# Ledger of designs, part 4: VH-VL binders against Coenzyme F420 hydrogenase subunit gamma (frhG)

Target 1, 258 residues: Coenzyme F420 hydrogenase subunit gamma (frhG), of Methanosarcina barkeri (p80491)
Amino acid sequence: TNKIKIGHVHMSGCTGCLVSLADNNLGLIKILDDYADLVYCLTLADVRHIPEMDVALVEGSVCLQDHESVEDIKETRKKSKIVVALGSCACYGNITRFSRGGQHNQPQHESYLPIGDLIDVDVYIPGCPPSPELIRNVAVMAYLLLEGNEEQKELAGKYLKPLMDLAKRGTSGCFCDLMYDVINQGLCMGCGTCAASCPVHAITLEFGKPQGERDLCIKCGSCYGACPRSFFNLDVIPEFENINEIIANALKEGESDD

## First folded at step 1 (VH-VL)

Design i7 (framework fv_iscalimab)
Fold by ESMFold2-Fast, scan of step 1:
Structure i7 (fold): chain C 258 residues (1-258), chain A 120 residues (1-120), chain B 112 residues (1-112)
Amino acid sequence: as target 1 above (258 residues)
Amino acid sequence: QVQLVESGGGVVQPGRSLRLSCAASGFTFSNYGMHWVRQAPGKGLEWVAVIWYDGSNKYHADSVKGRFTISRDNSKITLYLQMNSLRTEDTAVYYCARGYTKLFDAFDIWGQGTLVTVSS
Amino acid sequence: DIVMTQSPLSLTVTPGEPASISCRSSQSLLHRNGYNYLDWYLQKPGQSPQVLISLGSNRASGVPDRFSGSGSGTDFTLKISRVEAEDVGVYYCMQALQTPWTFGPGTKVDIR
């Protein structure tokens, strides 16, 4: 057995995007305990030494005016084999992408960037927040991609490919991604969550189908991260219909005595 | 295991109606969009219709709009194609095909096909 | 509608030799997400179509590595590095970028 180091890195300035992962952290510790050393770096404000990691799960956006945060994210890239942008703030900046005025005795304007604007990112997990199950699945598949046998590496590659391709598209999340990945694939249920999540009201529902207004879209990715069907295809791929059992079997140490 | 089986084909006169069925097995039917694709004797493949995983949206090729209607019953795990006002040019083998997945983005499972012959 | 064309429409190949089939689309199949929504299917005599390649270059599960897909935008190629007797059939390209889905006319591959 070869253990890998998985770190949880929180990028938050004084007012940065904060995503709660309490339930995921407890589940990940329990599930990954035997196969990975989970290294916590819950906030870079509390730790000045960034450990070497195989997989870094990075949440939150980076305050551009905070030079320490910019240095820390660059060091995280150098110390990690796989960097995962966790949550819509890390992937696209979301609402934190826009300038903010500080409410201090000397007001300041701050800019918040998705981490992909500063470093190369291998995997995107959009969401506000992402589901605990998806985070667990990606962490285990990243482990199998690095340390699995040939069949497990192929399986992990297939599972992670859509999320790796999202990372290659960059930090601009167009409504067109939702259109091609979900709506045109017949997966849309007409729930309206994408329209409700749009900060500029660029999405309307007509005859049960979302319609996007190009001129209003600011390409923040919020609609994609909020869609319950944006990664539905991962569950419908024949090899992943029993994803929970695949994960459980990959983590078992109880080989028979023969 | 994973299988699609078409039925309902046969010989029918112009202007009549026919209903095709496609029985699915070995996968969660309600998770997939479903398609009908046809092939006239000695010719190539032609897409006919699609229905969303939950039945909420349907699209039909222009050549069959107003005459053909795709439908599904997720509780019976069956896809249908109701064909009205049949024409001789509708003569073809009709295939049921499972819709797209994100990694494949393809028709990854096809039925064996059922022949529909429209002749006087 | 997006129109698909293939060339050649017919090929006769000596066993063990390579074969190449071209596919062209009337509009770019490259989406902003970086994927080319172009699939390749094989229909063997008396059988249903089966998927060979999806998204331009991704080989489907169970398909031998002698099959490969390449190209981007409007020009695509399916290559068979060494044709075997079991590869006889009609090869179709298909675009899945937008409705209606449209197939090429097919390329018939025979063994000499």
Scores: ipSAE 0.000, ipTM 0.403, lowest interface PAE 16.0, mean pLDDT 75

Design i8 (framework fv_iscalimab)
Fold by ESMFold2-Fast, scan of step 1:
Structure i8 (fold): chain C 258 residues (1-258), chain A 120 residues (1-120), chain B 112 residues (1-112)
Amino acid sequence: as target 1 above (258 residues)
Amino acid sequence: QVQLVESGGGVVQPGRSLRLSCAASGFTFSSYGMHWVRQAPGKGLEWVAVISYDGSKKYHADSVKGRFTISRDNSKITLYLQMNSLRTEDTAVYYCAKVPRYFSLYMDVWGQGTLVTVSS
Amino acid sequence: DIVMTQSPLSLTVTPGEPASISCRSSQSLLHSNGYNYLDWYLQKPGQSPQVLISLGSNRASGVPDRFSGSGSGTDFTLKISRVEAEDVGVYYCMQALQSPYTFGPGTKVDIR
């Protein structure tokens, strides 16, 4: 049987992402009871051998001066078919990105980089933390992209395309992503979460919309990850309305086709 | 002083290709999004395309989607519009325009325009 | 796509008299906090367009105070309190709420 091999790799990030994944784990296990081989490593220091994985969910940024961490992330890329950067630290370096963002992290004796500066990343899930439902959906859809039948691969590709496109944009987050994906699309709620999340106060609400000071922006991606609407306008189609049913049915069909 | 200067316009036959350029000066080009807007002779303004500051995001009007591609080279401080499969209805003055500092998408500075005539 | 319409399409004004131009959108341009994402542009004869008003009523830098924008939702008005010879041209409204961006057909303002 083709079991899903999902690894959770923790570098130097927020463990809240793991808690979110764990909270959803009962639902994932119930759906995948006959299909899943789940492998977790809370930190690479706790696991001496990086296993083969279909999908690796990597959270946290990489300390460039830590040779072991650099080797571990490179080995994770080699052992994984699909690499997902989980959370704003992995995608953009977030507030840990001293060498790229300027003065905001003084003093630092180490450089912390997003994982995309060291390895190729297939999918981005920004957030601090991202929702457990989104994490589960991306992990299963990534597996179906690799091991599903032609119909399942098409649906998984459609679901993942916006997050794969985010990965192709690189490791510099920008307020402009909110402008083009949320504000320009009419989805902005005026909630101010983006402004509250900005570590350098580059975002203010003016005339009911967020306004950015480009000269102040350190491109950490926190505002995009914190926006409750950033995930709602990413090629959502009616077929994804019952995502749990879609995933469960796809996995049962894949088992019979194996 | 902020300036935008378009070039590359001219007379072309239907079905052929043409590339427009917009040279920027007086501001940090790599920090601002850019638009292309066109105006057919004697007619109104029509939005054509927009590109983000780093070139990662592009949007095109439905009338040109699949035929026109907006791009930029921040090292050359130049905006481009690649126009393929030109039609007579693409005849227009093409303007490039800049977004303001506050990440708003209205057009605060416009170029002089360059005329593209598609005729048989 | 959001469709923009303008009325009138042509205006002839005596210098010193007021002028009003209406703009309508096919759907609301109102943001959740009560501001509208509608911009006004002026194109003088032989010149490139220039911005006059952003966000429904916010006068752009360098624009004289005789220009004002008002309205909400789907109905907007640009007013010129005292038209001067230099105000001759075509006025366009544009929605900036969502892509694709759309302009109105334009209102031509002439002086008698």
Scores: ipSAE 0.000, ipTM 0.446, lowest interface PAE 12.4, mean pLDDT 76

Design p1 (framework fv_pimurutamab)
Fold by ESMFold2-Fast, scan of step 1:
Structure p1 (fold): chain C 258 residues (1-258), chain A 117 residues (1-117), chain B 107 residues (1-107)
Amino acid sequence: as target 1 above (258 residues)
Amino acid sequence: EVQLVESGGGLVQPGGSLRLSCAASGFTFSSYGVHWVRQAPGKGLEWLGVIYSGGSTDYGNEFTSRFTISRDNAKNSLYLQMNSLRAEDTAVYYCARGLRYWYFDLWGQGTMVTVSS
Amino acid sequence: EIVLTQSPATLSLSPGERATLSCRASQSIGSYIHWYQQKPGQAPRLLIKYASQSFSGIPARFSGSGSGTDFTLTISSLEPEDFAVYYCQQSSSWPLTFGGGTKVEIK
């Protein structure tokens, strides 16, 4: 069958809901409608058990004191071929104080961990929130990495490599990732978006190039997610300038097996 | 060379019908959503509608009853069927390629439709 | 529908001057705003996508900024070929809409 099994798992989110983002951006819904025969999505809120999945999109951090959430994330890893950490909370976690009334202190401080501290993660997509197009493209490419022909697997591997390398580096999203992936690769535009996005002002521009202060960095990954020249800007990669065409052609090959 | 070329414009009487064509070349037409955008003389741009790669369509509210968008992927062509034309429909009509269906990186040169007696 | 208001309607400047063009949305649209240049007798040309991302081949003097409801297109130093009409366009909600345009004309 031409359907791929994509599951959406929501933990303790610091970002918006994927459905809300899709509804706000009607173009994504129409793209998915055009590929309706090929895309099968299961939202775990609609089921009592974790289903088998080809690709699991997991958003939100895990509250360590919530044993049900810990079990859910471990079961998701077991039943998924590829696990994608979606959003900065899933990739890097955050230190939050659970507040029932918004302004009231919790008597006990609960730990909210990135999912990579509890399970192996294949792909990281930092951002608050990531674009709907990027989410779709990663999900499709992850499936092609598993089920595509040799040429499709090579293409998908190249597309996902930067995000797979982020996952292998672990749950620390520091300015050092931006240095390695963007600045040291000669991709930096000198726009200052990384400095503007830093909540602790750990980044300054000197002669058009960002310089990070390690002692100030809280490793939140915001600079990486905000960078227009990071992997989030798909137009930077020449091979993927026509990403809609690449995906459509790959999916059409799967349909022609008869 | 990637290109869109419109044709079929001209003078038409009020109440008449006209079909515009847009020929695509240099890219895989079937993989893209394509749009119609019009511009009345001396006025701004107005989005008419889109046909997605899968064939479904969306229109601006004022166009749903009189205008129909279709495509023929075998001919790399996009069409706009216009019925019950009025003087207010006088405009240059552009076809445009939608990257990720939301913005337009490739435009045709436009074809002029004049609705007058 | 989302209404985009561009201001000023006309901007009269000399070559070498900085041009700042505004686009305001009737409701929050995140960064789903795109900018186009149109010269007389020509089709529009994409300049900036997603508020701040330069399209391929566009001169470095063009830049975009903003988020939510307030967006700006900046031309750092006007060249003779930059005197044109500029349009913003939103892709946050259907139907897609354009602003009314800002005409940048020579003084």
Scores: ipSAE 0.000, ipTM 0.385, lowest interface PAE 18.9, mean pLDDT 74

Design p10 (framework fv_pimurutamab)
Fold by ESMFold2-Fast, scan of step 1:
Structure p10 (fold): chain C 258 residues (1-258), chain A 119 residues (1-119), chain B 107 residues (1-107)
Amino acid sequence: as target 1 above (258 residues)
Amino acid sequence: EVQLVESGGGLVQPGGSLRLSCAASGFTFSRYGVHWVRQAPGKGLEWLGVIYSGGSTDYGNEFTSRFTISRDNAKNSLYLQMNSLRAEDTAVYYCAKGWDLSYYRMDVWGQGTMVTVSS
Amino acid sequence: EIVLTQSPATLSLSPGERATLSCRASQSIGSYIHWYQQKPGQAPRLLIKYASQSFSGIPARFSGSGSGTDFTLTISSLEPEDFAVYYCQQSNSWPFTFGGGTKVEIK
């Protein structure tokens, strides 16, 4: 079967500030047996060679003092057709101490940057961590973008556009993205998931609407990634009402190791 | 064969309005994003905007207030409504079909239609 | 907006010679550059996508390279039909922008 090459690249930082999120997503990649080869699954600190990739899923922020990490992220961009910033550390840089791998609270350095400050990023998947469903959907849509027919490529482009637009807005993931994409579009249902996901409690619900406190916001993007009504949610986009069925048929859904 | 044919160009006085059409054939029009690009005499290409298969649009910054892109999938047609035209809008206007990303590049182009804003 | 600067403005060459066309972006655009050919009186034609990937049906003599801010389109050996204006276009950020073009003309 025709497969694309997917790499999972984990960034490493300065002494005393290491981030590990790799284990959280490997189970999802394993279900892509027929559609993707996992060609790179390594902590960046151990890397000597970065392979050619169709899709690079990059987790973690980059420590500027670590010359190897800076070179490796630049090499990843050069060797990848699509670069995905996976998680709020890669998208927005400010939360290495909150890594999914159970890191204790480690000192942060001003030199830690989101990957978008060093290279161009095609797709943002914010969250801390992002939902398994969103990661799966992006991986399938990336596959269709590269290997699908013309109709499938257009569908994939539509699905990925909001996440590509996030990448083009830059490295600030404040709750204002939620305001722009969901609340101001009339899609907010008042569920409170955004408030529950906020690590610094910057979001409260007032009269059924989320309200953000700008002075508390660390711009991590978790609220946007957790929102069930964002443009990548299946219930919001008519063309994607059957996406779970499409994915199940393509990926033999239910065989996940996670 | 995939083809796009523009029409509706002509001479318009400053401050006037004009609607351009683009007729698509040889592909399932409703499933592709389509772009408008213009080229002033003797100058380079300038991107105006795009309309995706679902009807949403994006424009170049200078065009958002005066230009509107729309489509009619039943007629396999793309439109550009141009208002408050200026001498600077004199150009050949092309429609172009998007490809895999639908918003990044253009794989098939029409022959263009000339719009002259003068007199 | 991202500004693309193409150089030289004009290349005067003979059939059989190599043509090297440059496109420089005002800020990093990764590999999100595409190349078009336009002949007099005709619409543009897509040649190269994503800096280095040949579009379907494009002759092997056309190749692209570069990343970040500096990009090159190379025609290894000019054929008579290759004398045209070439444009680069970035798709990294809104709005889309084109370079000013490089005219490849007969000496």
Scores: ipSAE 0.000, ipTM 0.372, lowest interface PAE 19.3, mean pLDDT 73

Design p11 (framework fv_pimurutamab)
Fold by ESMFold2-Fast, scan of step 1:
Parts: sequence; C-alpha cells; structure tokens
Structure p11 (fold): chain C 258 residues (1-258), chain A 118 residues (1-118), chain B 107 residues (1-107)
Amino acid sequence: as target 1 above (258 residues)
Amino acid sequence: EVQLVESGGGLVQPGGSLRLSCAASGFTFSSYYVHWVRQAPGKGLEWLGVIFSGGSTDYGNEFTSRFTISRDNAKNSLYLQMNSLRAEDTAVYYCARAYRNLGWFDPWGQGTMVTVSS
Amino acid sequence: EIVLTQSPATLSLSPGERATLSCRASQSVSSYIHWYQQKPGQAPRLLIKDASNRATGIPARFSGSGSGTDFTLTISSLEPEDFAVYYCQQRSNYPLTFGGGTKVEIK
C-alpha cells in the first residue's frame, strides 16, 4: 500500500482575533487510516516546521498583519502537491468581505484574507461547514489522483473538476456562481438549502427557484457550498450515483496495484 | 506590452452620472485584481476601490453609496459607474493592476480627468 | 483605516544630495509598504515593493527600509529626473491607503 501524506492546516488570526472555522473534518479522515498517513494537524499555537504533504486541507483565513501566518501559508503551498481550501473562510474570507447594498465591512475584520489571495489553490470546498461526506470524498479522490492507476486518475479528475473550476474563478463567492452552475443549467431541485445557509437572508424561493437580492449578497459562497447540486453537472451525476461503492471499489483496485 | 488605458472622463454637472472604462492588454486580465485610484488637482492619491478576480468588490468608506466597480473579462475591461457626482469628485481617475493581495500597482493607466462643475 | 503620515511635506535639495523620506503608519503594517514616484501630468510609477524590494528598472540609488510602523525611502544621490512627489502605500489592510506625499524639489 502506498500511503499519501494528508495534513490538516489551521490558520490563526492576528492580535488575538480569529475567524470562525469549519470543524469535524478529522473524524471522517480516520476512515482513511489504511490509505493515508495524517502527518499532523498544523496550528500556529504549536509552531513546527511545515512538513512535506501530498494533500493539505487548509481551514480559515489569513491575517495580513500576522507575518508568521503569511509565511506558513506560503510554505504550505511550496511543500504540498495539492492544496484544498476547506470552508468558506479559506475560499472566500466569508463575511469579512462586504460589497454594495449600503453595507460596509468592519475594520476589525477587513485584514483577513482567503488563502487563494496569497497562494494558488487547487480545490475549493465552500460551506459553513462543508458536509463530512464531501470532505471524505474529496480526500479519497485526491489520493486516487496522485496514486491511482490511469483509470482511477481519470475518474478522480472528473469528480474534482467542478471544485477545481471553482478555485480557478477566484476568491469571490457570488450568488451568481449558483445561478450559472445550477439554476441556469436546470439542476435546481427547489430544496431551499441555499436560502437557509445565507447569513444575510438574500435568497428567497419563488415557484421552486431561488431568487437572489444582489444588493444584500456579501459574496461569501455559503449558498454554493450548501447546494447538493452545485458540484455536479447533469452529465456527471450517473457515474457518481453510488459514490460510497465507487470509492470502496476504487480503493480495492488501488490496493491490488500496490 | 502590458498596459491599461482609461476613457470616459469629461465635464459633468453636479448630481450627474458618468461611467469610466479601463481597457487592459498584454496580460491575462482575469488573473488580476484591478483598482481605481483618484487624485484631485494638486492633492494626493486616494484609493477608491477594487474588484477581485472573482468579481467581488470593496470600496473606501467615502465611495460605497455612489460608486460601483465592475469588470468584463471577455472584453479585458474594467468599469467605474459614478452617480450623484459632487464638486469634490473632480479628479484624475486611474485604473491600476495588482496581483491578488500583494497590492503593488503596476502598471497604472494614464488617467482620465473628471470635472464636476456647472 | 490605517493612516500613513509622510514627512517632510516638502524636501528642497540640490542634485547630488541624499534624500531621506519618512512614512509612518498609525498601526503596524509589518513590511507591507510600497513606494511610488509621480511627476507632474503623469501616472504614478512603482519604485519599491514590500518595504525594500526595488521594482524592475528602478536605479540602485533608490532604496527602502523599515518595518512595523516606521519606513524610509532613500535616494543616495539625487539626479535631475528624481525631483518629483513620492507616495507610500500600505497593503496590510483594506481599505488600501496612501500617505499624503513628499515633494522633492530643487533648492
């Protein structure tokens, strides 16, 4: 068995102030004990050198005034093959970024940046918090992308493509991403999860479709991360219908190849 | 060659509106944050706002109610919509490029003059 | 917002002299200060990035130093083309802010 090194990196705030973090990711990663080595939960409170990692799961935003945090995130990029921004704070800076609607960001919060503003990020998993199952699936698919055979690499790339494309769009999480990727594609099922996740109540459901108020949107990406349809398009869904069985079978194939 | 070119400036009456454009060439426009900076005659530089690569915006406190920044990556263009203009908005308006939050401006456009007067 | 205070407002010197320009921040900005040169009728030009890193094409006579709240731009020996207004700018926090400028003029 060829195990990969997965690190969980927590970014700290500057001058005694922290941005809210997504919790509970390590519980599901324990399922990967047979396929991955957890090289450490890296925090600035327990300062160590940043180790070599195959996959870095990074939570939280970066305070520009905290020189150690800025250097740590840059070193994490250098030492990691795949960097995953985990949660809306890492992807978009969450509610620390305001725009339009007569709403201004608070001075105490405006120095916190999404990690993609400082380094290149390979995969975005927005949400407050992302589902544990999605985190597990991305971690396993990242493993297959690095250590799988050619067929497994192709399958993993296909699964991760929507989240890689989201990372390429940058650090602004607009309701328009939900519009373009889900609603306008005819994938919306009218479940209302996007409206429930919106911290500023900018989304209402009318006749089974969400309606966004642009003036209220703070571009945090929470609605996109909460949407069960946002990371799949219609053409891809059938191949991932039984994702748990697909992952189990792919891992058995990888085991036989080693 | 990497360059930015502003246009759309001119004379406008108090209470009027004006839209400035900034045309980018010679680089991958979609990868950069782009900023608006203004300078009143004989005064210093004043940061107006930014549009991030993903389309989100941020503004100086004085500008949020009357100014809107937008971009069109397919056209390599940046815009500044100015509403309810006042005499104190008379300035040269510059667009400027920065790579993400590294925040140093290079290049700058040549600037376009907006004069608010009756 | 972070306030940047530049001093002196005006510096009157002759070619060949050393110019020292100060920029002070109302709170710590680490090393996240950039310097620009502006001549009348022209757009600003980037000189120094992150306190001390000279931009491409900028002559060696320009240097920057400082950290925290106190920053300095030094021109070791003024050339005629160096008489201009100089601005510092911070990238530590949004909104981004500029200093009020220092005008370097011929004595």
Scores: ipSAE 0.000, ipTM 0.409, lowest interface PAE 15.7, mean pLDDT 75

Design p2 (framework fv_pimurutamab)
Fold by ESMFold2-Fast, scan of step 1:
Structure p2 (fold): chain C 258 residues (1-258), chain A 120 residues (1-120), chain B 107 residues (1-107)
Amino acid sequence: as target 1 above (258 residues)
Amino acid sequence: EVQLVESGGGLVQPGGSLRLSCAASGFTVSSNYVHWVRQAPGKGLEWLGVIWSGGSTDYGNEFTSRFTISRDNAKNSLYLQMNSLRAEDTAVYYCARDRLYGFKYAFDIWGQGTMVTVSS
Amino acid sequence: EIVLTQSPATLSLSPGERATLSCRASQSVSSYIHWYQQKPGQAPRLLIKDASNRATGIPARFSGSGSGTDFTLTISSLEPEDFAVYYCQQRSNWPYTFGGGTKVEIK
C-alpha cells in the first residue's frame, strides 16, 4: 500500500494570540479519504509527542516565550520529510506578529513568529483560510515529489514551485514584493483586496492602483495572501486547469506500485 | 549549455566602488534563484546574498548596507554593486544557481569567479 | 546564523586510502546539508545534496550520511583528482552558511 504519514500540527501553549484553527482535520480526512490507499491523516492534538511524518501541515504562529511550542516546531522539522506552512499565520505571522492586544510593529508583551523564523519550511500555503482543495493538492503533490516516478516528480515539482519559491523567500511578505511580482508585471486588476487586508493601513488605492508606504509595512504577508493575481494563486495557472484529472491519473486506481 | 560567467573584477582603492556582472546562458535568471558567494584568499566560502525568482533580495547581515544585488531580465544577467570597499572585501566573487530538484535545492552551477582586490 | 564546524581542518592521506570528513551544525538542519569540492583556482563543484544524494556525474566512491547536527562525507578510495578542499553548506535557515572546509592533501 502506497500509504504515507500526513500530520496536522497545531501550536499549543500560547494564550491570547490569534491562533484559531478551524477543525480542518475532519474535512481533510474526508477529502483525502478518496485517496485512502495512498494517504492517511494524523491528528496530532491527541499525541504527547511528535511522530515521524512524510508531510507535516503546520498551522499557526509560534510564541517565542513558550519553550514547549518552540520545541514542538523544531521536533516537527526533525521528524518530517516535508514541512508545509499552512495559512498566513504560519507563513508570515499575519496579525500575530503584533504583541498581544497591539497593532504596532514594536512587541511589548509576547512575540509571535511565523514558523519559518525557527525552522526550514519547504512549502507555503498562504490564505485566510486556504481552500481544502488546495491543501489536498499540495499534500498529494508533496507525496508524489517524495515517492512518485520521475514523471510524477517532475509534475509535482512544477505544481509546487510557486509555493516552494514563496517559502524560499522567507517570512517577510513586504508590499514591495507584491509591487514587483504583480503590479509592475501588469497583472494588477485594481480590486483593492490588498489594501483591505492590510492591518496597518500601509496600502492606499490611488487612481485604481495600490500605493504602498514602506515605513508602515510590517511584512506580515496579508496582502500577498489576499491577492488573486499573485504567483501563489494556483487556480489561475492554465497548465493545471485539469488538476483533479491529473491527480487521479497520477494515483492510478487499482494499479500495483511496481 | 547551462553556464554562469562573472566579470567586472579588478583592483580597487579602499573606499571605492565596483560593479560585478554575472551573465547566464542556457537558463532564465528570472525563473531561478541566483546567489553571490565570496572567498577571501586562503579562506572558506562565504554566502553574500541572493536574488529570488520574484526579484526580491536578501543579504548576509554584514553586507546589507554596502552591497546591492539586481538583475536585468532582458539581458539574462545579474549584478552586484559593491560600495565603500574595505581591504577585508578582497576575495573571489562567484555567482551560483540555486535550482530545485524535487525538494532538494542546491548550488548546482557556479561561475568561474572574478577576483576583487581592495588595496592601496 | 547556523554555524557549521568541519573537522579535521586538514587530512593528509595517500591515494587508495579512505577519507572521512565531518560537518557539525550548531543547531538541527534536518538533512539539508550539501557538500562541495574545490580545487585551487577553480569554482566549487556540487558533490552531495541533502546529506546523501550524489549530484549528477559524481563517482560512486563519494557518499554522504547524517541528519540533525552531525554529517559525514566519505571517499571510499582516494584518487589523485580527489585531493581538494571540501565544504559543507546548510539550507535549513537563512542565511545559507558554509563550513570552514577540510583540506584533503597528499601525504
Scores: ipSAE 0.000, ipTM 0.406, lowest interface PAE 14.8, mean pLDDT 73

Design p3 (framework fv_pimurutamab)
Fold by ESMFold2-Fast, scan of step 1:
Structure p3 (fold): chain C 258 residues (1-258), chain A 120 residues (1-120), chain B 107 residues (1-107)
Amino acid sequence: as target 1 above (258 residues)
Amino acid sequence: EVQLVESGGGLVQPGGSLRLSCAASGFTFSNYGVHWVRQAPGKGLEWLGVIYSGGRTDYGNEFTSRFTISRDNAKNSLYLQMNSLRAEDTAVYYCARSYWLGKPYYFDYWGQGTMVTVSS
Amino acid sequence: EIVLTQSPATLSLSPGERATLSCRASQSIGSSIHWYQQKPGQAPRLLIKYASQSISGIPARFSGSGSGTDFTLTISSLEPEDFAVYYCQQYNNWPLTFGGGTKVEIK
């Protein structure tokens, strides 16, 4: 069949998230339920060997001392057409950059890295947790980027561009990212989520805006991933106002081509 | 292919004004922050300022009163208006783009530069 | 503003030698450094981003390291085309600033 193969790969947990993560053992299937007739969802924990995938959604950071985890992430890159780093741990390492016993110390006993330090990553979905809608939209748009017609590829490329640009920036997420990408761009809502997420309390709100102590920032990406504005491009938002309808129509067109 | 082409440089008298242009092609210009950087003969690079996709600007400290950055997204063009020019403003002026979001503020593409000479 | 001090101002080396270029920030900037190469009469070219991350199309002999206030650009074995001026740039604080440059010259 012409179903797309979307895999969900779990690495180490994202312990820097502000809110508790929903149960993700079947989360990908639940998120993609509306598109299940056109999508083959695979949870890699259920198989012995990493299969070929069109899109791999990789969650969590990688422990360097775990030989099998390092090999698994490298094999995932080799067998996937598009690799998506899902969540702040996969994108930036978040608080998992620190050893199990010490949030303020460099990892001494165990080293946990974002996946982009070990493999090339095509798309970042920051968040702690990322929204189910964003995960679904990115997975489907990644497929359309690979297999869509010219119009669909253009639309998918435009939708994914902000997240692909985040991947190209690399694995260090600092408070300066909020200043440059959100605050200086006029996108900050003053919600305080970034301050609440900071494990070293480097961020405070002053006059409705975050203020950071850069010397205290450990560049874990927690604040950036928690920010609801960190991946928005105001110039493109209006075009995707009805993204659910756009995706549904694109998939119906692809189905009728069979 | 991404291309930036500066124009408008030349000889100008001290106290005069000059307007530089930068024509962009090969990308969606309106989505990117674009910068002006200058380099005096035999000296290093100096950042002048940026205009973000939304039209906001930021400048280096001494340039806010004499230099103005603007853009015309319909024409894929970036401008630098320079007033009250001094001999020390003699330099090659480059336009450069950063990512559409502005971070990390590295310059992945540059124009070839246009020479401004301030002299009698 | 953050001042970036590059040293040495000039390096006179032969092809095949290792070049080590330093950039020091006036205050801690984490990994907020990018490196550029500029050849005479040309615009600068991005070499390294975020202190140590590679750029597509840039030869593997170029590498960056450092954090906080001390950063290094290393060219493991100089090729003839590598003789140029190198600049570091910070994005931790506004305004954006460049170092004064290090000229790598032949002999």
Scores: ipSAE 0.000, ipTM 0.383, lowest interface PAE 19.5, mean pLDDT 74

